# Designs tried in a protein design chat: VH-VL binders against Chaperone protein TorD (torD). Part 1

Scores and structures below are computed, not measured.

Target 1, 216 residues: Chaperone protein TorD (torD), of Ferrimonas balearica (e1svr5)
Amino acid sequence: MDEQEIREEVALAERRATLYWWFASMLCRELDSDQLNTLCSESGRVLLDALAEEPSLAPGCQKLRRALAGVQVLATPQLELAADYATAFLGDHLGSAPPYASVYVEPGGMMFQHPHQQMVQWLQQWQLAVSFDGNEPADHFAIMLDLMGNLVLKGVDSPEAQSAQSALLAEMLPPMRRWVTQCQRQPGFYAALAELLLAFVSLDQTLIEGEFSLAQ
Below, numbering starts at 1 at the first letter of every chain, in headers, positions and changes, except where a header shows other numbers; antibody chains are not in Kabat numbers.
F, E and O stand for the ipSAE by ESMFold2-Fast, ESMFold2 and OpenDDE, each averaged over both directions (binder to target, target to binder). V2 = 0.75 x the mean of E and O + 0.25 x the DockQ between their complexes.
[cut] marks letters that were taken out.
Atom coordinates printed by the task and the answers are left out, and those that the model quotes come from them; centres of patches stay.

## First folded at step 4 (VH-VL)

Design d3 (from a3 with heavy chain S103F, light chain A50R; framework fv_disitamab)
Fold by ESMFold2-Fast, scan of step 4:
Structure d3 (fold): chain C 216 residues (1-216), chain A 121 residues (1-121), chain B 105 residues (1-105)
Amino acid sequence: as target 1 above (216 residues)
Amino acid sequence: EVQLVQSGAEVKKPGATVKISCKVSGYTFTGYYIHWVQQAPGKGLEWMGRINPNSGGTYYNQKFKDKATITADKSTDTAYMELSSLRSEDTAVYFCARDRGYFYGPHFDYWGQGTLVTVSS
Amino acid sequence: DIQMTQSPSSVSASVGDRVTITCKASQGISSWVAWYQQKPGKAPKLLIYRASSLQSGVPSRFSGSGSGTDFTLTISSLQPEDFATYYCQQANSFTFGGGTKVEIK
């Protein structure tokens, strides 16, 4: 492969990592007013326009835009999003969908199951500090997405990191699919965001598998 | 190797216009935002605006929206910043910078060398 | 506009010293802060992104921390090549802090 092909691979990896970290930033806690203002700015429009050019992401982008537009016509958009976050991810009732992989890997919805234990091992293996509170379970989807972004960048010249990307996606995607289904029981901004996220991660898995298959 | 190469220093009279170029190489031009940053003599960095070279879409600092026009030419892998109605306070070094990240993560990882614009009579 | 208040504006230090520089955002900006180093007559160089991620090729003596409104850049053991001006930057409107000049004592 030539220098141009190497440069294109690096550029793709950097864009993929940026998207993983962008999703992580919106899931780790409720949006503040600055994050909402950025989403509603030209920057947010440009990002969603770019994502919508990918056919598999276009439906999710449209749904997220409709949800965002609906919130913006309300008297207190940021407070409405905070309420949506609480309804979607917090509380101890049937309508909530806590954003932790452990909740979705077996009946009972218990915290601190296999995905947490696996994430603790991977974070230690890759010597990465958790940017969230140390009391957070390590299998919070935002933490998993943050690790994925780091592995994507490392994967440019590390076969071990490339293998780790595939392993993390295999660990993350099945519970994420169940989490998104549960999020859809309470339509809103975060349900739309979760759907777009699942579409992106699913696309990314396809791109990784396609790349490895070509090597054969 | 990634490079951003800017056009040379300019000396202009008050009221003139100046157009600065930023030619990129070593990566896919349309895959990254290009930002412009002003630094007046002895002062700090001030963000002016950015362009998405793929779409031509721009976003400006409100302070510069009536002063600066940012454009991109995909055929030459070159971004431009034009300043109109030059005044002495526009005397500064102007930098272009590549941004890998989107709006949630500034990542100005490669910069042009800077272009000094001097406005004098 | 989100304001970035950077402190101190200057600091005198010796080789081997630990140097800390802080930035305070007027509003919450999550972890989306970058730090840059600028030497006289040169373009800025990216050191840290996403508040705490070290840019490839940057020495490990540089580290970043913080979230929300309060952010810190630390140089654990100052080297001769580290005498420069440092800037923080936030994502929402790309606002830079006022800069911190690290000078030889």
Scores: ipSAE 0.007, ipTM 0.447, lowest interface PAE 11.0, mean pLDDT 84

Design d5 (from a3 with heavy chain S103W, light chain A50K; framework fv_disitamab)
Fold by ESMFold2-Fast, scan of step 4:
Structure d5 (fold): chain C 216 residues (1-216), chain A 121 residues (1-121), chain B 105 residues (1-105)
Amino acid sequence: as target 1 above (216 residues)
Amino acid sequence: EVQLVQSGAEVKKPGATVKISCKVSGYTFTGYYIHWVQQAPGKGLEWMGRINPNSGGTYYNQKFKDKATITADKSTDTAYMELSSLRSEDTAVYFCARDRGYWYGPHFDYWGQGTLVTVSS
Amino acid sequence: DIQMTQSPSSVSASVGDRVTITCKASQGISSWVAWYQQKPGKAPKLLIYKASSLQSGVPSRFSGSGSGTDFTLTISSLQPEDFATYYCQQANSFTFGGGTKVEIK
């Protein structure tokens, strides 16, 4: 490849990784004030406008934008988002959609299933596992998205990392589709974010399948 | 406003024990790891260990495993680090620091002001 | 048991200079590197996390790069308040580099 093609591939990988890590940061905990302020700033508007240029992402962007606008008119926007996070992802109440792939792999909603075991192996292989508590599930979607970002950057030079991207997407997407369906039972900011995330990951899988197939 | 406030300086004799506190405010104590870091006079930073305040689970640097005991009291939002059998080599500033954990990429985003422990005769 | 080798141990620089500090891990650590600034008598302050993410409130003249074993902190135009000691840290087992003292020339 010539120097311009190499630069374009690196730039695309950096944009893809940045989006994976952005979604991971939005899902791993309730938003803090800095994250909320950034999302509501000019840079957040520009980001959502740019994503909405893609037809498959536009509906998710519009729903997220409307949910964000709805929260902003309330007296305590951050606390409302914290409540939305707790309703969507925390506790043992009916209607919660815990953001762990194991919950959605098979009927029964069990933790520590195959996705957890697979993620433990991948995090160790890619040197990301050693810092987590052994009692924390490794198949949180935020962890899977963070690993994906790392694999995307490594994939520029590494066929092994490229193959790992495809394997991770195959592991992540089926339970993510079920998780998003469950999130949609309680409309709100995080339901909109989950829908946008699914659209992005689905688009990215299509991009990878197309490039992998055509490049071969 | 996130704050980690440590107890004041201590002067101890060799063989004594010391217990340093790190009281947190402005966030949910049980949602973040607390780490302890040693800095000897004129030297660099050395990680000692961490605690998950929710579970009480600890992970230590092997160098400090038999020297330091890290605990947390979630009723008072306070983490503690106890040093036993003090020697002159333990003279240092000790810092507590907060870590969001793997979900955010492990990093110490807020630190206590430090506690100087002097071991002298 | 991951060692972090930081270089240089000290650098003399003038206001406006570009300063580069390097950190090398003894084994691959992906992007799990943070950079801290410490001024005399004070606690360290987080500058960069995940190798290249700028901490909120940190001036844009600070940037991080690298992946695997080789990592770099760059200060594009040194300011008077930047004279301090800088530390890298790997996040797998929290080993710090030896530190780099940035001194006035």
Scores: ipSAE 0.000, ipTM 0.423, lowest interface PAE 16.5, mean pLDDT 84

Design p2 (from pa7 with heavy chain M101F V102Y; framework fv_pabinafusp)
Fold by ESMFold2-Fast, scan of step 4:
Structure p2 (fold): chain C 216 residues (1-216), chain A 121 residues (1-121), chain B 112 residues (1-112)
Amino acid sequence: as target 1 above (216 residues)
Amino acid sequence: EVQLVQSGAEVKKPGESLKISCKGSGYSFTSYWIGWVRQMPGKGLEWMGIIYPGDSDTTYSEKFKVQVTISADKSISTAYLQWSSLKASDTAMYYCARHPFYRGVSYFDYWGQGTLVTVSS
Amino acid sequence: DIVMTQTPLSLSVTPGQPASISCRSSQSLVHSDGNTYLHWYLQKPGQSPQLLIYKVSNRFSGVPDRFSGSGSGTDFTLKISRVEAEDVGVYYCMQGTHWPYTFGQGTKVEIK
């Protein structure tokens, strides 16, 4: 690769990693006031405008914007979103959609199954700390997205990291599609976020597979 | 009201093919797994396999993975159990049952009425 | 595969008297997540199975309080405090901790 092509590949990897970590930060816990204020600021508007230029991401961006506009007219927007997070992802009540890959790949929706075991192995291999304690499944989508961002950056100069990106996407996407279907039963900010996330990860997989095909 | 309605009884000869159905209604079909359970005459319940209708992902019991094919068509909320070549030992009542997606759930909550399959030469 | 063994195979009960059914697993049913995925089903004559108890001790919707489940590890019990005519049928335990899911051989409950 020439120098210009190398610089462009590094810049693309940095943008991809930043988006993976952006999604991870919004999914790993309820949004705090600083996150909400940033999302509703001019920088957040610019980010969503840029994402919406991609046709496959536009529907998710529109739904997310509508959810944000709806929450902003309420007396306590951050507390409303915290309640939405709890309704969407916590507990076993009707309509809850726990954000763990194991719930959506194994019959019975049991945690600590193959996706958890695979994630523990990958986190050890890549020497990354898990933010959850030993009783939390390592296959939380936020953890998978965090690992993906790290692999994207490492992939600039590591063929092993490039292969790991493809393997992680193959592990993550099928349960993510099912999780998004569950999220859609309770319209709101997190349902819109989940739809946008799935569209982004699906697009990213397409781009990675296209690059690999050209290399052959 | 949640309902699983199965196709009617079948009488077949060994070597014939068969496809039976299980139609869900009263709930979001793609929010639950569908399992198939066999009960031979006068015997107990045997797990055959399970399918997620949203993407047709299937998991089979080792005993049944060569014997049957499980499929689903989410556009008409229907799951299927199919044999390419029936044997007399396939004579049994076949139940479909719904399996929830919630954390910590590994049970069948609602069952179809059953489809009796009789295979005799 | 996990083997589920029920005792007794059949039980005759006078109406209003208690009944107890045992279920033993060949391996512990405690999942790494801390839950125990043992469930009880009832199949009334000529009918489909119906869920009675899930995760050892939780009654499914509409199940009378005379039904209770208990146990831990590999040893589980279903109790009916006062057996009624409508409780006649075959009772099955099922484990969902280990794949593939397996059922006990069944316990037939009859009225004397």
Scores: ipSAE 0.005, ipTM 0.498, lowest interface PAE 11.4, mean pLDDT 84

Design p7 (from pa7 with heavy chain V102W; framework fv_pabinafusp)
Fold by ESMFold2-Fast, scan of step 4:
Structure p7 (fold): chain C 216 residues (1-216), chain A 121 residues (1-121), chain B 112 residues (1-112)
Amino acid sequence: as target 1 above (216 residues)
Amino acid sequence: EVQLVQSGAEVKKPGESLKISCKGSGYSFTSYWIGWVRQMPGKGLEWMGIIYPGDSDTTYSEKFKVQVTISADKSISTAYLQWSSLKASDTAMYYCARHPMWRGVSYFDYWGQGTLVTVSS
Amino acid sequence: DIVMTQTPLSLSVTPGQPASISCRSSQSLVHSDGNTYLHWYLQKPGQSPQLLIYKVSNRFSGVPDRFSGSGSGTDFTLKISRVEAEDVGVYYCMQGTHWPYTFGQGTKVEIK
């Protein structure tokens, strides 16, 4: 490849990694005031406008914007989102949709724990320390998304990292589709975020597979 | 109120096709797996297979994977069990049951009333 | 497949007396996550099975406290402290640790 093509590949990888880490940051814990303020600022508007230019992402962006507008008219928007996060992802009540791949791959949720075991292996293989402050199971979607961002950047000059991207997407997408369906039982900010995330990851997988087929 | 309501009893001849149903209500249908269990007259329970209605992912017990097809239509909260060609040995009570999709929760909590299938020449 | 063996095959109990049912698995039911997915179901005459106990010792919603489960590894017990007429039926243990899930052959409980 020439220098122009190399720069274009690096720029694309940086944008993809940034989006994976952006989703990870919003999913790993309830939004703090700074995150909410950024999302509702001009920079957040620009980001969602840019994502909405992709037809497959536009519906998710619109739903996320409606959810943001809905909480912004409440007396304590950040506390409302924190409550939405707890209702959606914490506990074992009927409305909960825990954001862990192992919940959705086998009957009983924890039967094989294959996604957790696979993630531990991949994190060790790529010598990556998870940048979360909790003792979180490795199959949390935020951890999987964080690893994906790292693999995207490494993939610029590593065929092994490119193959790992495809393997991680194959591991992540089936349980993520089921998780998103469960999130949609309670419409709101996190249901909209989960829907947008699934659309993004699905699109990314399609584009990656297209590029790999061209490289052959 | 969680309910699984199954279709009515069937009387068939060998070689005929059959499709029986299990309709869920009172809960989020796509948050649970649906399993099918066979009970031959006077015998115990046999696990046949399980389906996730949200994407129709199915897993069969080896004995049943060639004999039956399990499917679901999430738009009407209904799961199905189907035979292309019935045999007299298919005479049994068939139950559906739901299984939660939650970490650390692995059991079938609510069951349908059963569908009796009689196959005789 | 994991074979689940129940003993006795049947028992006849005077109302108010205790009953005990044993379930043995052909291999350990301890999952790698530390949980033991051994459950007990009751099928009353003419009815569908109903969940009584899940994960060895936890009573399902609405199940009377006269029912209790215990055990570990490959040996499990269901106890009824005071058998009542409505407890008549066939009791099944089931393992959910490994696919395919398997049931015991059943234990018939009768009142005489």
Scores: ipSAE 0.013, ipTM 0.555, lowest interface PAE 8.8, mean pLDDT 84

Design p9 (from pa7 with heavy chain S31N V105Y; framework fv_pabinafusp)
Fold by ESMFold2-Fast, scan of step 4:
Structure p9 (fold): chain C 216 residues (1-216), chain A 121 residues (1-121), chain B 112 residues (1-112)
Amino acid sequence: as target 1 above (216 residues)
Amino acid sequence: EVQLVQSGAEVKKPGESLKISCKGSGYSFTNYWIGWVRQMPGKGLEWMGIIYPGDSDTTYSEKFKVQVTISADKSISTAYLQWSSLKASDTAMYYCARHPMVRGYSYFDYWGQGTLVTVSS
Amino acid sequence: DIVMTQTPLSLSVTPGQPASISCRSSQSLVHSDGNTYLHWYLQKPGQSPQLLIYKVSNRFSGVPDRFSGSGSGTDFTLKISRVEAEDVGVYYCMQGTHWPYTFGQGTKVEIK
């Protein structure tokens, strides 16, 4: 690989990692006013325009924009989104869609199952602390996305990290697809965000698998 | 109103194939798992397996994983239980039941009326 | 697999009198999330099972308040404060804490 190819590979890894961490930051807790203002600013508009250039991401971007426009005309947009977060993700009622892989991969929908155990192993292997409260199950999608961002950057120089990316995506995508279906039951900002996230992660997996297949 | 409607009773001979159905209505079919439970004549309930209709991902009880196939068609809100070759020991009432896909709700809330399968020569 | 044991196997009750059914698990049903996934079902003669009580003590929609559940860890009880004719059937406990899900062998309740 020449000098230009190395720089292009590093730039791509930085963009992929930034997107994983961007999604993680929006799922791990309610959007604060600064995050909402950034999404509605020029930089947020530029980001969504860039993502929408990819056909598979365009529908999610459009839905997210419509949801943002809807809350922006209200007197307290951030408070409305905080309520949407609580309705979508907090509590154990039948209308919620908790963002934990164990809920969707295990038949009982229970937390702390195999995905949690697997994540604890990977976080230890890669010397990463849990980003959230210590009592949070490690299979929260935001934690999984945070780990993906780290593995993407490490993957520039590490075949082990490249293999770990594929393994984590294989664990994350099946429960994420089910979680997104549950989120879509109540259309809104977080349902749109979940749809965009699934489209992004799915696209990323096809790119990684394509490169792996080509390398073999 | 939530309903699970199962196909009618079947009388079959050993070695024959069979596919029975369970149609959900009154709720979003892809927001719930569908489980299958067997009850042999005069016996209790035993769990066979579960399917998520949205992507057809299936988990079987170890005892049943080679005996039956569970599938679903979300376009018509229907789950299926299938045998490639029936045995006399498959004679039983078969129930489908709905299972929430939500933390804290690890149970079957609504059940179909059952499909009686009789296998005899 | 988790073994669920019910006692008694059968119970004859005079109408209006109380009834009590016990369910014991071979290991704790307390999940690491803090919930206890022990549920009770009733199968009336010729009918499908129906959910009565979920997570030890919560009555399912439409279930009369004469039904109550209690217990913790490995020992659980279903109580009917005043048995009515429509309560006749086989009662099953089920655990949803550990895979695969398992049912008790059933307790038949009939009127004397």
Scores: ipSAE 0.005, ipTM 0.555, lowest interface PAE 10.7, mean pLDDT 85

